VHH binders against WD repeat-containing protein 86 (WDR86). Designs and how they scored, part 33

Target 1, 376 residues: WD repeat-containing protein 86 (WDR86), of Homo sapiens (Human) (q86ti4)
Amino acid sequence: MGGGGSALRVCADHRGGINWLSLSPDGQRLLTGSEDGTARLWSTADGQCCALLQGHESYVTFCQLEDEAAFTCSADCTIRRWDVLTGQCLQVYRGHTSIVNRILVANNQLFSSSYDRTARVWSVDKGQMSREFRGHRNCVLTLAYSAPWDLPSTPCAEEAAAGGLLVTGSTDGTAKVWQVASGCCHQTLRGHTGAVLCLVLDTPGHTAFTGSTDATIRAWDILSGEQLRVFREHRGSVICLELVNRLVYSGSADRTVKCWLADTGECVRTFTAHRRNVSALKYHAGTLFTGSGDACARAFDAQSGELRRVFRGHTFIINCIQVHGQVLYTASHDGALRLWDVRGLRGAPRPPPPMRSLSRLFSNKVGCAAAPLQPA
Short names: E, the ipSAE of ESMFold2; O, the ipSAE of OpenDDE; V2, 0.75 times the mean of E and O plus 0.25 times the DockQ between their complexes.

## First folded at step 16 (VHH; framework vhh_surovatamig_d1)

Design n6 (from x1 with S52T; at its last look DockQ between E and O 0.48; V2 from the best seeds 0.00; counts 0 for: grease 24.6 > 24.2)
Fold by ESMFold2, look of step 16:
Structure n6 (fold): chain B 376 residues (1-376), chain A 122 residues (1-122)
Amino acid sequence: as target 1 above (376 residues)
Amino acid sequence: EVQLVESGGGLVQPGGSLRLSCAASGFTFSDYWMSWVRQAPGKGLEWVATITQDGSETDYVDSVKGRFTISRDNAKKSLYLQMNSLRAEDTAVYYCAREPEYYFGWDNFDKRGQGTLVTVSS
């Protein structure tokens, strides 16, 4: 049905900004983490809050939801694991000495990055640190993991990749590749002249893409450490990235999203309409969804670049978005989670673009910020 | 250490005017966008206005457009909000906020002042 801009539901239970939103792999639940020091679990079926996750002693910076457990990290220097059905805290992971900025649960391992200049891996069920990844000269902001089965099977690559590889991005201007089994730094990815804000991996490959305050995206071979490509058309910090097949989408403080050919670095489209930084992006079924510091979410046809809808209602920055089925979920620093009907928005399949590619450079530049998005 | 100190709030009649000020220290003021953000009692945070580093661009939430003017003086490291034609719905604590250093959601509101209360009441 018609209108397009009004929310199906407004969930205002949090008493502080919502910093992150995570969808469970089975699509049945959402997790929000908030500046009010709590997290909340929500049902995707009806949008109702199912649990209040109370225990952190400072704001919840990030969260990840699995089918059976919820994970949160916090400025209180801890990570917590919670029972999805009861909301009971099952485990507290202690050891970081500053803000825990990001976590990742993968391959039955819990990874974390912190302003204490380290990343760590933890035993999920025992709560004990298994490895510390030390070597960054400043805050570790973001991380990604490549499992052993996603890496080349040659004996040389297998020795370097034993136990999988963790990739970290830091305010020191580098990314680092760590051997999870040994804790040793395998590669240091040097080239950025500013903080590494966001990081995605091309799996089952071995290419990392990093976005930085230096307004560039860089592609790297994580096994060799080789810088493969630099993407230079943004005019402000690259805040978020999404990798879709052979395309890279990037959201920037310059108020644009750009789409790039991953293999060549050619910018093939620029998406405009934002009045402030692009803080969140998500590709889904031919549609590119964005969240912005101007308090609006937007939907674009990914192939043509046409703006299809503007989602108005939030009163402050949208920090995170997710899409499940025909519902867009937006989480904002206004403290609200909003659910939007996107049923009329599904794009028809479109012909591939001609071999000639399009790009557009916009003259305005912006200087700031929101949380990056990283694919599951 | 980043410090932002708001002043100029108070009680005012509907239709009246106030000028809010924000004194900045601990960072290079002219390198950053600045914003005013408000919170009415029992409500969530609402962005009010933003100004670029050099003041060349400003933007406002629709409800205050034409009534409020954001400005800055980089030499004095000060941010201002001129509020005219005040309405009861403008009653809120007003915060001066700097753009975040690293662009994470949790960091968006940590570089801010303690707020100044504006009450619009007959």
Scores: ipSAE 0.661, ipTM 0.870, lowest interface PAE 1.6, mean pLDDT 86
Fold by OpenDDE, look of step 16:
Structure n6 (fold): chain B 376 residues (1-376), chain A 122 residues (1-122)
Amino acid sequence: as target 1 above (376 residues)
Amino acid sequence: EVQLVESGGGLVQPGGSLRLSCAASGFTFSDYWMSWVRQAPGKGLEWVATITQDGSETDYVDSVKGRFTISRDNAKKSLYLQMNSLRAEDTAVYYCAREPEYYFGWDNFDKRGQGTLVTVSS
């Protein structure tokens, strides 16, 4: 009966459900965005709230914490940049005409997706929109960015590489690849028969993995637009994806997480134990952490698939999880951020399987001694 | 327009019973998982129970297991919560909630009613 360890700390200062949790690059701070229209900065050292970010006129849908600034987006159709020390709003990015669903900060650029069917890129410092990506026929949900230097120096890639590539997923069942510099749609990735809910990039491989309500994961070449493979084993919507060391982890509405070989599409492991949908997943140091609609987080041994621990305490869906060091952070729609000690989850390094001494292959030269045919 | 209208709340003594109802309209009720959630005074939202599209499966928060029963009538587009052996800690506003086909970020429940108040007091 794995002792459901009590939370180290419960941070319940939000007055509404927490929709997203972002960890700073240095792991020293956390940013939460809430249904109460606020975001909060937290210290990972003691779990104290360092700043209240107040200014949005509707619920915060997503947030991103950087070293120098915090970013939030909202149903009020705006994005905000905040000072991480003072909590003051530094910039408001206006232009979207519907709910801003996700944001991404990269290379001093702010990317956003919206229910207004567009994605946009903004100058972080100037607060001005530099490009609008228009072409999706429905809501843009997810986005990922590949920097120019991660793209192959092929002549065709050079033109495409100026400014990098933005990949978007939409409820219209497509993903699109955009040239950030020109704003033009480079490729439309067609094949899903449902909404594209999640997206991860294998930047070195120029491959995008998309998860959909059609219960499939698909791999795409983002330069050619070619569908490389389809992962078919889930029985529900693919809600979240993570790419780790050529393995794709997928969380699904079918209450499972699956691990796939990125190159072959083979499912190598299925993680079961959830009572509801898997809403979040995070791989960390040989352990797979999951969040679920059943209000529990779980730790699995990533190699064996064995359930190691269940974290109980939330009273509503866990929307996001992060791991830093020996602490698991869970954010829930119950309005609480919880910190959990994850020490001791590292199974003793299984001794390397004994090197099967190659010596035994040579011995079975069974000499077929040809019995001498006695002359009749 | 999608509408969810809760009813059946009220004042009840500890150990008593109530039956909550939710009337759904504006969508194909049978296509969705449905849930009850509650919010106690000064507390955040708490999930209470969920039922699948055809009613073949149900799930409950541990604190209400054995006491509460979620059910649905797809022909009547209605969701129900039978609450038995009520306790003071069950005092809350109860909401009927439609679950989306998927959970994505902030979109955990795409539709929720105005709620009905349940007060358990001696």
Scores: ipSAE 0.469, ipTM 0.799, lowest interface PAE 1.1, mean pLDDT 89
ESMFold2 (binder alone), look of step 16: mean pLDDT 83; pTM 0.840

## First folded at step 17 (VHH; framework vhh_surovatamig_d1)

Design j1 (from n5 with Q53E; at its last look DockQ between E and O 0.65; V2 from the best seeds 0.00; counts 0 for: pae E 2.01 > 2)
Fold by ESMFold2, look of step 17:
Structure j1 (fold): chain B 376 residues (1-376), chain A 122 residues (1-122)
Amino acid sequence: as target 1 above (376 residues)
Amino acid sequence: EVQLVESGGGLVQPGGSLRLSCAASGFTFDDYWMSWVRQAPGKGLEWVATISEDGSETDYVDSVKGRFTISRDNAKKSLYLQMNSLRAEDTAVYYCAREPEYYFGWDNFDKRGQGTLVTVSS
């Protein structure tokens, strides 16, 4: 049975729901973005709030933490860059005319997607928009970036891939591939009959996996636009994806997680235990961690599918999770960040032991599996 | 425009009963799961109960099981919460919420009413 001695620490400083959680690449800091219009920086070593990032005029929708800079986007139509040491706002990126839903920092560029039907790329240092990616017929929800050094070196593909490719997913039921250097749409990935909610790229950045409200996942060659596979066993919206080498994990409104062979489309495992949608996924060292709308996080043995532990304590939807060292971090619409010791997982349900782990380095990016991290 | 309007809150003695209502408009009510969510003074949001689009499936937080009943009337576009055996710990603003379509995090509680206050006191 779970719950006894549950959370190592409860961080309740936010005055509204926490919408997103980002871990720095060096693993030393966490960033939370909140409905209260602020973001907060936290130390992974002691769980203390290190800074309050104040300036947004509406809720913070998403965030990404780098080693020296924090990035936030908001329903106030802006993106902000913050100094992680002082907490001061260094840049405001203006131009979007509606909610900024997602951002991605890669290759010293800032990418954004918005309900204004555009994606944009910005100069990190200068604060100015470099390109606008216009062509979606409705909100742009998610994005991923494929760097030019990851793309194949063929005569036909080299010109199209110059400057890298941005992939976007939209409520218009398509994903689109954009040439970052020119701003032109290279491919439109057609096949979904519902909104494209989530998007990941494989390691070389050639194959995109998209999840949709139509209950399917689809794999695409981003250069040719060819649909490679359709994954059809879910019975509700595919909300989140995680690619681990040749395996795809998907979380769904049907209350399950599924594991698939990326190369064949074969579903090899279904994880059941959730009482509501599966809002977050993280694979770590043979353990699959989930966050759910039922306010519980869970740990499963990824190979056997056995439920090992239930993390009870949050009082509302878990929006985001991260794992670093032997600590699970959960961020919830209840306004709390919780830290859980995961050192002693042996079988479910089991109480967690006190945490004692040394934090080192952990990637927190979701949509760009191959993009290198660059300092600001 | 999605609109949710809660009513039926008020002051009640411990052990008493109260029925909350939520009138929905601006969307196809029959297509969505609905929830009650509460916020006690000085505390964060707490999920209370959820009901499927046709009413066939319900779920409750442990602290209210056996005392609260969620229901819906799709013809009237209305959601209800019957609260019995009320305790001081049930004092909160109660919100009616629609499930999100896209699950981005920030939108999980976006479609809600302004809330109705329930106070359980001597």
Scores: ipSAE 0.699, ipTM 0.882, lowest interface PAE 1.3, mean pLDDT 87
Fold by OpenDDE, look of step 17:
Structure j1 (fold): chain B 376 residues (1-376), chain A 122 residues (1-122)
Amino acid sequence: as target 1 above (376 residues)
Amino acid sequence: EVQLVESGGGLVQPGGSLRLSCAASGFTFDDYWMSWVRQAPGKGLEWVATISEDGSETDYVDSVKGRFTISRDNAKKSLYLQMNSLRAEDTAVYYCAREPEYYFGWDNFDKRGQGTLVTVSS
């Protein structure tokens, strides 16, 4: 009977469902975006709301918290930058003509995806759109960015890579790779028969993993556009992905999480216990945390697959989870942010790999069979 | 356009019963899972019950188990919630919601009606 641990803190100041949760790089602050059209900054130390970010004219779809600024995007077709100390809006990025679905801040650039079928890149400081990526035939949902220095220094890659590569996923069933510097579509990743809902990059391997409503995960070479692998064991939409140590974790509408070998595509583990869709997942220190449509978060031993703890308290879908230190953060469409103590969930230290007894290496005494000197 | 219209709400005494109805239009009703959600005064949205496209599967929030029954009539494009043994804590606006084809962030339960008020009071 795994004692559903009580939340350390319940932050219920939002007047609408929370759509996204972002943790600051230092882990000291959280940013929530809500259906109420606001975002809130929270202190992780005491769970207090530090600032109310007001200005959007519609619900906040996504948010990202950086060290010096907070970013929000909204159904009002805008992106906003906020001062993290004062809560004041510093910049409004205007140009999208439909819902802005996701944003990503990297290398002093702001990337955005929208239902207007475009992705865009903005100068963070100037607030001006620097590039528009047009080519998708339907809504752009997800995006990921690979910085130029993460790309192989191949001559062909150098020209293409001056600004890095943006990878987008769309409801048109494709992912696209864009050259950020030129704005040109480098590759169209074709193969999914459903919407691309989630995307993660293996930057060192130049591989993109896409999850789709077609219940598959696909691995792609982002440079060549080649489909490398198809992961076919899910029975529902692949909603979320995480790449950790050459393992791909996938959450699905089929109520499972699966762990895959990134290199082979083999499913090595299936995590079961969810009563509804898996909407969020986070790997941390040997533990896999999940959020679900059943309003519960769960902790699994990532190696054994064993359910360690169920976190009960939310009354609606958990949309996002974060982990920092010994605290799990869950954001729900019930309008609440909850903090949970995750102490004691540390997977048993992997027994040190058995010291391969170095003794067997020495026994190959290649007996130099002295060829008998045939007597002359 | 997807339309969901709730009805059947009202004032009821504790221990009483009420049946909510939802009329669906603008989409293929029998292709979708359907849910009831509720919002009590001053509280966030709460999931109440879900039913599969063919009605073969149902699920309930624990607080309503044994008291509430979700059902559907695909021919009539209607969703129902039979509520028995009503309690004061069941007071809320109840919404009929179409389950999304996929759960992805903010688009979850994006299709719901205007709701119907259920008040349980002595």
Scores: ipSAE 0.520, ipTM 0.810, lowest interface PAE 1.0, mean pLDDT 89
ESMFold2 (binder alone), look of step 17: mean pLDDT 82; pTM 0.833
ESMFold2, look of step 18: ipSAE 0.597; ipTM 0.846
ESMFold2 (binder alone), look of step 18: mean pLDDT 82; pTM 0.825
OpenDDE, look of step 18: ipSAE 0.455; ipTM 0.788

Design j2 (from n5 with K65E; at its last look DockQ between E and O 0.77; V2 from the best seeds 0.00; counts 0 for: pae E 2.1 > 2)
Fold by ESMFold2, look of step 17:
Structure j2 (fold): chain B 376 residues (1-376), chain A 122 residues (1-122)
Amino acid sequence: as target 1 above (376 residues)
Amino acid sequence: EVQLVESGGGLVQPGGSLRLSCAASGFTFDDYWMSWVRQAPGKGLEWVATISQDGSETDYVDSVEGRFTISRDNAKKSLYLQMNSLRAEDTAVYYCAREPEYYFGWDNFDKRGQGTLVTVSS
């Protein structure tokens, strides 16, 4: 018994592949960005399209949804901010000279990465560029941000930490750590022999995890630049990462997901059900959700590795997934957003989780090279 | 520059057959998985079939299993789709596609041809 997967809704309004899916912090809305050059806002309550965001002149590569504003970036070299209530374009951020691949909104700042070999930070409200980050020898693919209050407050790093740190990953095989306030490169993280495709931060521990076309994941101290660990068991590009407490989950072109102990680098489980690359991951309440190039999403019990459900219906690769409440959201290059009921996946009520020592202030110093940031 | 050129499409009666071809250039053909992807009028993209670098592994969407055969000739840098027992629902533009390098959603279908139209009608 148990383990069936049924679709709640199919949202097929886009006329091109959906490249990314973003859930609002309050869980009330979803944003999809598409190869048809538009983005769409959706209500999580009923799955209805609430707005069509028109204005981009090429495909929308990525998006991020906040409670009051939506943000999109595009191959048209621009970023746009949209009012979530009216759907009107409020701001166009111009300056990049090639594809804008990723954006990140944090601390009332807009960060962007581009194939023009730069990253940039913009004032969200004023629409003007505050800093340009130059130094990568090739396309800047991915971004992460560490806010000023998450950094050491030592006097020698005080001015350098004022705007926080931006971490970028590039096709040049490096990641770089940038001082946002000054625009200077603080660290270059060397070791990958292929493009850096994905990047997640353990913000309290000041550790970055990077995944690459060289089939490795690497852990770095972003303050010192030290390479802390190399995770070497994948046999193909590491496409996506998810950090869950002390565990790293990775999805790969080798058709597997692997789970690793972040502190030791030990691979503790391999999930082997996919017929193609694993393009998306999301951990939620003991369940690991995946999206794959075989057009199926899957749910696994994260502890045992047991495949609990297969979600069939998409006709092409699933580019992005999200989970909120009892609903799995999948976005595909077939142009559809699908909503799936995942209530049947929950087991017996869990005991309260133990205190996570790596997330407490003093536990975050263990296993990290704790050096003050040096101004560049 | 990666270039993929599809050919062999056309108008055919239900139950008929067609063979699609794709000529590849601008990359090391033998190093990549190749796929056929189709788009019916007004519909989203649908993956049809995939073949491994050496041709030892193939996979098909359920609706074409047993009717379509994907193959490749690495010496000729060519990909093929033999389509038998064609149905009206097979009407679509068929694209030859190479496996992406970086797997950013927008680039999953970037390395492809312009497509060849297959129309199945009586």
Scores: ipSAE 0.547, ipTM 0.820, lowest interface PAE 2.1, mean pLDDT 86
Fold by OpenDDE, look of step 17:
Structure j2 (fold): chain B 376 residues (1-376), chain A 122 residues (1-122)
Amino acid sequence: as target 1 above (376 residues)
Amino acid sequence: EVQLVESGGGLVQPGGSLRLSCAASGFTFDDYWMSWVRQAPGKGLEWVATISQDGSETDYVDSVEGRFTISRDNAKKSLYLQMNSLRAEDTAVYYCAREPEYYFGWDNFDKRGQGTLVTVSS
C-alpha cells in the first residue's frame, strides 16, 4: 500500500480549474492557466504566487512560460504576452476568430492553433501575424515545430525549410505539415479515422507521432508524408504522447499508458493502475509520472512498469504535470496546483551493461589451415 | 444544443437522503459516460461519481462511496444520484456533466448544467 505522500505545497489561489501548467526553462517558476480567465506565476521555491495575469475575457486554454515572457491563449480568441516580473500584459495577438487551443514559442516566433480551423505564426516582438496556415477542415488542436537547423540539408528541404516546418493536428482526422516561410501546406498526413489529439516530433528522424481518438498512434515522415507505422493496441483515445530515447509513451482513455519502440512500433510495456483516463504523462530520470482523470498522479518505474507511488489529494482531473529536480508539479481542474516530493523514486541505477568480456573477441583464431602441400 | 438540467436539490438534515435528477437533451445520451460533480462553497470543483453508457460501470469518489449511487435511464435521457447518509461536508452545488469522448485539457466536462444546491444542515 504505497503511502500516498502528502503534498509539499498546495496552491489554490485560482478560482477555476487549471487547464495547463508550464515550467520555466530554469525551473524556478511555474505558469498556470485557468478557467477563471487568469494565469498565475508561481515561485517553485516556496509555492507563492508571484503575479496574477489578468486580461483575458474568457478561460485560458494553454500557456507557455519562457525566460523573459509568459504567453497565454484563451477562448476569447486572443493570445497574450506578459512580463514575468511585473505581470503586465505586453502584447495582445489578435486575429483568430475562435478559441485558441495551443501555443508554441520557438525561434522568436509564436505559433498558435485554433478552433477557427487555422494555425498562425506571429512575430513575438511586433505582435503581427506573419502567416496563416489555412487548410484544415476542422479545429486545429495540437501543433509542433521543427526548426530549420533540425531539418536535413537536402536541396529540396532547404527551400522548404527556410523557416522550419509546422506540424498541426486537427479534428478533421489529419495532420498537416506546413512550410513556415511560405505558409504552404507541404504534406497532409492522412490515415487517422479520428481527431488528432496529440503530436510529438522526433526532429532528428524527421518523424511525427500522432495520437488520435481512433485509439491509434501513427508515425509519419514529415518530409515525404508517408505513414511509417501504426500503433494499434490502445482501446481508447490517445490523449498524450511523449518521446524519450526512442521510446514513445502514450496515455489513453483506456486508462493505460503504453511504451512503444519508436522504430518498430512494438509495445514493450503497459502501465496499469489508473481508474480513469490518463490525461498527462512525464518521463523523468527512469520514472514515468502520470496524471489521470481519477484525480491521482502516479509514479511508475519506467523499466519494470511497477507502480511506485500514488499521489492523492486532488479532487478532479489532473490536466498537466511537470517534473523538475525532485519535485512533481500537478495541475488540476479542481483549481489547485500541488507540489510533491519525489525523492526516493529514482529507478535503481541500471546495472552497468555487463562488460562484454572482451575475451570472446580474441578467440576467433582464424586457424590458418595450412593447405597441405600437395606432393608434386 | 446540449442541455443538462439538474433538479432535486434542497435542504436536508444530516443523515437524510436526497435524490438528484438530471434531464439531458440535444445529444445521444446513451453514447456518453455521465458524471456528477460538485462544488462546495469556497472550494474547487470535485468529481463525485461517473457511470458508463449502459450503466454497467460506476465509479465514486472515496468520500461518497457506499452512500451515493449513480444511475441512469437511457430511455428517459436521465441521470440520477441517490444520496444517502448525507453529511455537512456534502453541502455543494451539484452538476450533471457529460463526459467527453476524450479527455483533452480544458474540454474536460465541457457540458454541465446550471447545478442544483444541496444543503445539509441541522
Scores: ipSAE 0.418, ipTM 0.768, lowest interface PAE 1.2, mean pLDDT 89
ESMFold2 (binder alone), look of step 17: mean pLDDT 81; pTM 0.823

